# Designs tried in a protein design chat: VH-VL binders against q10081. Part 6

Target 1, 150 residues: q10081
Amino acid sequence: MSNLEFVYKYFNSLDVKELYDIYLLRTNVFVVEQKCAYPEVDEIDLKCGHLMLRNANGKLVAYARLIPEQQQTVRIGRVVVDPDERKNGYGRKLMLQALETSKQEFSSSKTFVLSSQEYAQPLYRSVGFKKCSDAYLEDGIPHVEMRLEL

## First folded at step 23 (VH-VL)

Design g2
Fold by OpenDDE, fold request of step 24:
Structure g2 (fold): chain C 150 residues (1-150), chain A 122 residues (1-122), chain B 115 residues (1-115)
Amino acid sequence: as target 1 above (150 residues)
Amino acid sequence: EVQLLESGGGLVQPGGSLRLSCAASGFTFSSYAMSWVRQAPGKGLEWVSLISGSGDSTYYADSVKGRFTISRDNSKNTLYLQMNSLRAEDTAVYYCARTEDTGYTYYHMDVWGQGTTVTVSS
Amino acid sequence: QAVLTQPASLSASPGASASLTCTLRSGINVGTYRIYWYQQKPGSPPQYLLRYKSDSDKQQGSGVPSRFSGSKDASANAGILLISGLQSEDEADYYCMIWYSYAWVFGGGTKLTVL
């Protein structure tokens, strides 16, 4: 995991290549891999923060959105690791950085929430999140709400 | 004119207590977070504590957690630092500093007082 | 290891440029942080100089000369304060700062001497 680089930018600060990489990764995973046709690109992209993890070759290997919500809450969304880069611990690394970046960017934040696909819960539990809802369907995929209070 | 004026510093024995005050003027006090930053003689800057504009959020350096309490009275435009169980290493000039508070993000300390000296010695 | 590390001292001649570094501890990625810089002269409180996260996210303090600028060195995992056209009055201590884990953290400071 040497020479990994995290970059956090808001939409207007993304260059064309960064935006391309983000949307390519997200659509390849959330739409194609998961066989789920939905409006993946949304207006939240315009106002949230974008956390990017790149390897030494400049490849976007992981990504997440940081979305400020009310009551000192930050939602972590669109958590994704490149399929070819999985099982390298990037998911956990991403989540740890997402939390730290949230503390940096939203310095008064106290609560972190996310909608986890059921199978992904272990990843989020590993960084302290706890299930706080029953299962529900989001775009036909089973999800649960998870929360971390700090 | 925007200004901050610290007071309450002095000589105190180890284990003693002291309460610092910072009087703010020239700006909307409640719109800003406030920080205490200290500087030991001949040493660098050390952040001590921060309180949000509303006062509902407080933060402390590990070195002072459990001993110091930051508070504010927005009606009096005054910031406080209650220091208990003082130690020799707490000896420093204590600055109050205005800190931007957007409600989500704290930014830089753009206004500083002249500082008040706290000396903890037997 | 300290969260932020600064060289203890740096010397440069009038008119020259000085580059002050603020190195972040390993595991703390400079690319995600906003680096703040302060100047402190003897007998005075610190003065805010500027903040830098990126070229699109930076701010200059009020009254701070344009010869002061911020940047980052990703390869060194460091924030950089560049002072061009050094003046004698630039002789001071310079501190970097970040918000880390719900705390402001200062570097150890760099004493800049203008000879």
Scores: ipSAE 0.892, ipTM 0.949, lowest interface PAE 0.5, mean pLDDT 96
Fold by OpenDDE, fold request of step 24:
Structure g2 (fold): chain C 150 residues (1-150), chain A 122 residues (1-122), chain B 115 residues (1-115)
Amino acid sequence: as target 1 above (150 residues)
Amino acid sequence: EVQLLESGGGLVQPGGSLRLSCAASGFTFSSYAMSWVRQAPGKGLEWVSLISGSGDSTYYADSVKGRFTISRDNSKNTLYLQMNSLRAEDTAVYYCARTEDTGYTYYHMDVWGQGTTVTVSS
Amino acid sequence: QAVLTQPASLSASPGASASLTCTLRSGINVGTYRIYWYQQKPGSPPQYLLRYKSDSDKQQGSGVPSRFSGSKDASANAGILLISGLQSEDEADYYCMIWYSYAWVFGGGTKLTVL
């Protein structure tokens, strides 16, 4: 068996430690590492699902949130891998699981979308996403919309 | 009372066709997805197909893709399963099952019919 | 390898507890799935028992005794159906189920014998 554990919970089902770990990881990366001051914690957290990847030691090594949208669409957001764990291929594992979890939790979903930082596109392409927009700035960081149709 | 009643089962030769029906009563039919689940003699359960409440989405097990077609008539509270190119391994009791449908998520099958028997044999 | 694997059979005495396992294939993570359980007695269609994703996300089927409960074993990557205070009437086949890759998938079923 793998030492990795995926857990998927909605906000109201998160315990204090889980929530702490999620916000710690997200802020350390999206705010501190990326040198971007913005309201990282938002109201979407209250309405979406939270996908957590933990290693054998219980450390949160990767995370993503799954946001249901209209027209059988699921948005995958806040995709993050712990800086100390990025050599382990957890990003791809996370995305594959995110897609499968979306199919499980949002059974009729057919379209998956995300806003990718430009440099991160190869990760998402590796699991089938394709760029579907021109570049735009989000909080001063270049992004592109990517989409996967199933 | 919530009830599902399957019909249309019978004996058919390999390569033949058969159409199953499931009559629903006692609930708002269009508010639920519907599934077909089959069970070969002495074997376990095998999901066959699912159709959403609206009928806009259909799903099939790999074993029946291209051969079976699920459909529904919400005005008649009836579920159908058109089975073509039947094989011996399709021999089973076919159950109709009400499947919870939130419009985005499918949940369990909470109501089952008594089943209709399909036998494929030369 | 099957998506869901169940032991073919299990025996337990009346009054005892029985734990039925539903092991997910490697690479399919039990922590993300809602596990559904069904009971089937001879000559009858299956009956929905319960679903379990977590302690905060679970549901008991209508009329299903409280002695039936669901849980997970992350280390075994398995769903568990626990039957406490086993009754003779609990003798039946039990199937687990998940929604996987746009399909319902059943386990092979476990025949529970109450001795």
Scores: ipSAE 0.889, ipTM 0.948, lowest interface PAE 0.5, mean pLDDT 96
Fold by ESMFold2, fold request of step 24:
Structure g2 (fold): chain C 150 residues (1-150), chain A 122 residues (1-122), chain B 115 residues (1-115)
Amino acid sequence: as target 1 above (150 residues)
Amino acid sequence: EVQLLESGGGLVQPGGSLRLSCAASGFTFSSYAMSWVRQAPGKGLEWVSLISGSGDSTYYADSVKGRFTISRDNSKNTLYLQMNSLRAEDTAVYYCARTEDTGYTYYHMDVWGQGTTVTVSS
Amino acid sequence: QAVLTQPASLSASPGASASLTCTLRSGINVGTYRIYWYQQKPGSPPQYLLRYKSDSDKQQGSGVPSRFSGSKDASANAGILLISGLQSEDEADYYCMIWYSYAWVFGGGTKLTVL
């Protein structure tokens, strides 16, 4: 049983501990766990929103970044749940909040996109995303583009 | 300094049309989103429509969708509201209001005009 | 059910505080939304007072006295406008507003009477 708190901040509003927690979680999963060497920290982080889910102990248990793109589109990226916190429904909670936060923080956003690994497609389908591309490799890992239109 | 001045209100028959204008001065017009907000006699505020700074995005309240068209001419610093198929329920004071547009987020309406009155009556 | 609900009227004594509520419809979480507040006196257009999403994401309108402040009551799913040290000039209609479903939505307004 944990009280959960969503925190959303644009990059310039992050404090150093928040930034540390985000990069620790992202790199531990996307680089270390996935065994995929690439520049995981990139320039997009400087100009997007950062959505954090923390438990009652203050632990960062899930994260996504919200990237405004052209044509009233928001890309949801770096979707991650702490490995020790999986199987608690945090992925779905995070995605629902990401959609609602995007509509608030990017007032005209009506199209939502993401690049999904195979294993994550059921999560994204559960909140309304549809596959819209054939599979392709991203950093050596198969992905598909998924899209939700509101 | 910053000023918004509405015009074009008047008495109109039900089913008629009217075009409101809002002249802007004292700021970079194309950098701001613009809204129309109306207030019926003795009633509260009702947002009507918003147009982005570039004019590429428009939004309408359900009560006016399909009947009203918001537009702007950034070369003339002027906001417009074309109102068609007018109904008695459209009777109100119509305000234009400036909305900060950060490129991503619309914020509050910080500057309001004095309003122009539209009366729809037989 | 209305998206935003405000009590129609509220009375308070000079020098006291008034707490004006703006309750969001069930299913819309107040924590996600910026709550904007406007004051309107008879015969005049509305005037922006302030906005509040969180203590790190808020703004006071230009020239608005510090005795006006915003907050939220999460258990009531409501935005709060607090007016401390009430003065006779604070007697007015007060509206809350949010950006919801690609539209600005106003509450019905609260008429504040300073007795």
Scores: ipSAE 0.640, ipTM 0.868, lowest interface PAE 1.5, mean pLDDT 93
Fold by ESMFold2, fold request of step 24:
Structure g2 (fold): chain C 150 residues (1-150), chain A 122 residues (1-122), chain B 115 residues (1-115)
Amino acid sequence: as target 1 above (150 residues)
Amino acid sequence: EVQLLESGGGLVQPGGSLRLSCAASGFTFSSYAMSWVRQAPGKGLEWVSLISGSGDSTYYADSVKGRFTISRDNSKNTLYLQMNSLRAEDTAVYYCARTEDTGYTYYHMDVWGQGTTVTVSS
Amino acid sequence: QAVLTQPASLSASPGASASLTCTLRSGINVGTYRIYWYQQKPGSPPQYLLRYKSDSDKQQGSGVPSRFSGSKDASANAGILLISGLQSEDEADYYCMIWYSYAWVFGGGTKLTVL
């Protein structure tokens, strides 16, 4: 009964308000909240898909980007939930939709990968991802690679 | 200009085998994914199989998995369907159809052949 | 449960509109999928008409009149093919199709009769 709406677009199909909302959400969380100075907006954004979750009021509550890679692989990145909207299950809803959307938009994709911070691993495990690397630093923050194969 | 010509249909007994061919002309064959789609007499369309432009990816309907094999020879502009362990339910007109292969996404089937008839009987 | 369900037949008058539905199985959200539509006349192969995912992601087939259009009814979990200004030559079988679970899946088809 809730009026949640997923919207998926390649970069060149985004309108200016969508782009603004995406970058505001990402920088507020990944740069400001996490206190991590780095070039969060990058050139990968220009050549990937952008998955948005909006609530009934039109607020962007969650986001991920879907990056096609070689060998039937899609990388899911920049997974974020608006801080004021956490504890509503939007992270899991977003990940399930990211997988379904990837299989539609990248017709042959069977391998899904992401780079996870430690705290997010339970979320990704809940939708079938498994850790596949030792910890490493990404922009100064510990991460592990996680993978799902279909 | 763009043409697809199926051949190799015929009458075959249950349990038998048959090989269909689809000759392509008027376009760069390796740039397109190819499908087989069948239609039993008086029935609807059923997708059978798809092969990517490079030939590296193949897909099958559950009804034919393990019995049918799709292949292509890009040097001869030819699509094939090897059909083994044929059943009465495989009786249909078989169409080949092309789909633009963007490397990431398959879209609609834009050009279809006229079909070749396979009859599995008695 | 069938992945795509279409009514077996539909009748409409010349000059009127016909709305052909393609309902996805529960658990498959129509919003995620590109819905493709094909027309088939007796004795001929199918012809591609159009595809629709959203107003920003749609395509009309070459030579297909604009009176054919695609849309979705999210509450019914269905893709819609609308044919306005019906002509006698629109009498045909109509199939929807999606890419689902690494396969093309057709609906069962709708026979449109123009009376």
Scores: ipSAE 0.653, ipTM 0.882, lowest interface PAE 1.7, mean pLDDT 93

Design g2
Fold by OpenDDE, look of step 23:
Structure g2 (fold): chain C 150 residues (1-150), chain A 122 residues (1-122), chain B 115 residues (1-115)
Amino acid sequence: as target 1 above (150 residues)
Amino acid sequence: EVQLLESGGGLVQPGGSLRLSCAASGFTFSSYAMSWVRQAPGKGLEWVSLISGSGDSTYYADSVKGRFTISRDNSKNTLYLQMNSLRAEDTAVYYCARTEDTGYTYYHMDVWGQGTTVTVSS
Amino acid sequence: QAVLTQPASLSASPGASASLTCTLRSGINVGTYRIYWYQQKPGSPPQYLLRYKSDSDKQQGSGVPSRFSGSKDASANAGILLISGLQSEDEADYYCMIWYSYAWVFGGGTKLTVL
């Protein structure tokens, strides 16, 4: 899929359209589709990196944010694929890029973590993540902590 | 003045060992990561190894993993490269280079030494 | 295939512009990478020129003339070093570099001749 484009920016470098697209996609999925009312937009957005995948038409088809944490850890969050663009392999593509971009932007990183909704574990396992916690509820949705050590 | 000065190069037989040093001055040594980059005669640049400012993190090119060890003594403002099991293809000018270290990411190599020559030959 | 590919050589006239390319291997997305450029003259160590990720994320090396600039060509999946107003002193080898998979990776270098 040579017509796809990845872009990684920090908050202050996002233009208005990029920010709009990100929040539109996130809210449509995490709030509306998942029927979960929570503070979707948070202060982490201000200091983390934003990974965007766009198709040839310029549509934001997938997104994730990369959050540096202590002990050389990077958390990958808000992983989302546009509902109309699913089954195109964008999820895996996004995660592979997220890992690679993390290695660049956080060069000393050794550990990657994420909070996976239970049903989404296969995606993350496919790129090397392993479950490292029992199930817990996050905003009423069952999650598990997953980890990848490099 | 910021300065890096490599030493320790020389002629060594295949299978031999050599230890390079890089003396740093003119800046807070521990605040920067340090890299070794080599250049074989008439060839391009090849990154060899990097060590973080604190020394807690080290990285190696696949071509030298298991054979080379990068280290530093921040009290002496000195970078080292222990090279074991040397091969003919290790023949090169070895540069030490100051590498920006923000604690999260490494950036470019902005200061380079003049290099020290390592020749591996029978 | 090499992670970074550079043309072996390029020639241009004084006063002209030279565009040096650094093509990333397929599957490596140039849009996400910070590309570094170095200049090396014979008998000297490399000199840092600039880094470019985007127009909002770029940095010029100290003392590096403004006629050196970085950009990207997304369609070619390549980083670009543009040298405008070429001078004889710009004749040198130019290397691009990225941080990839916990390693610095250099391109093969381009020898720029100013004729």
Scores: ipSAE 0.823, ipTM 0.930, lowest interface PAE 0.6, mean pLDDT 96
Fold by ESMFold2, fold request of step 24:
Structure g2 (fold): chain C 150 residues (1-150), chain A 122 residues (1-122), chain B 115 residues (1-115)
Amino acid sequence: as target 1 above (150 residues)
Amino acid sequence: EVQLLESGGGLVQPGGSLRLSCAASGFTFSSYAMSWVRQAPGKGLEWVSLISGSGDSTYYADSVKGRFTISRDNSKNTLYLQMNSLRAEDTAVYYCARTEDTGYTYYHMDVWGQGTTVTVSS
Amino acid sequence: QAVLTQPASLSASPGASASLTCTLRSGINVGTYRIYWYQQKPGSPPQYLLRYKSDSDKQQGSGVPSRFSGSKDASANAGILLISGLQSEDEADYYCMIWYSYAWVFGGGTKLTVL
């Protein structure tokens, strides 16, 4: 049996422990580690899918949210790996699963987009994303839009 | 009452062409994706093609790509399958079937026609 | 290399349970996919039974008895259709289906015989 388990749920199907784990992981990285004071929990969470990767101990080791947009597009956001679990290839595993899950849950989706900081671009390129914008600020941090088209 | 009625089947020689129609009634046709599914004599189900409610997206099984074209006329509530370069392996009962098109997700095929028979022989 | 594999036949006694499997190809994780099940009797089009992705993401077809249920066996990479309290009317062909790589894909079907 695999020691890694993916779980995907729309917001209203999350249980309270899953929601707690997601927000703990997200805020520890995006607010605390990145030293960025902003309302990290937002209304998009209520209207999207939540993709979780858990290890054999049940620990949430990676997470992303899948946001359906117009024109057969899915935005992959809040991509995060637990700091203590980095360098295990979970980021790549998460991104591959996010694409597979999006094609299942959003049957016609052909365009995948995300907003990337510089350090994360190699990960996204490794699964086929390409930069498609000039740099812009997101909550005070430089980002670029990246896109994968099938 | 929701109904789907296929027509246009028949006997055709290999290499020939045939056009199937599926007349829809009792529902808002443009709100539903439509599929063709075939079943060879004594064999299992094989999905052939899908077209979205708007007609903007089409999908084909590898076995028919380049030979078959799915289309729809939402003003006539009619689904079509143009079949070219027919082969003996295309001999089957052809069903049309609908599924709800939410704009994002396709689900099960909830209403099926009774089918029309295509025989490719000689 | 088939995307979905079903045993060709299965026999079970009236009143017993039948467990019909739909195994996904290695490299396609059953956990990601919504498994759809159809019943077909001779001379008729298929009829939708149910779909199952998880206990929080499932649907029973209209008028389908609750003795039909879906589940998954993750260790076997398989979707499961369970039919309990078998009746003679359950004798039929059963197909699983998934949406995979922008296509509907059917399994080869299982002929269920109720002896």
Scores: ipSAE 0.654, ipTM 0.874, lowest interface PAE 1.7, mean pLDDT 93

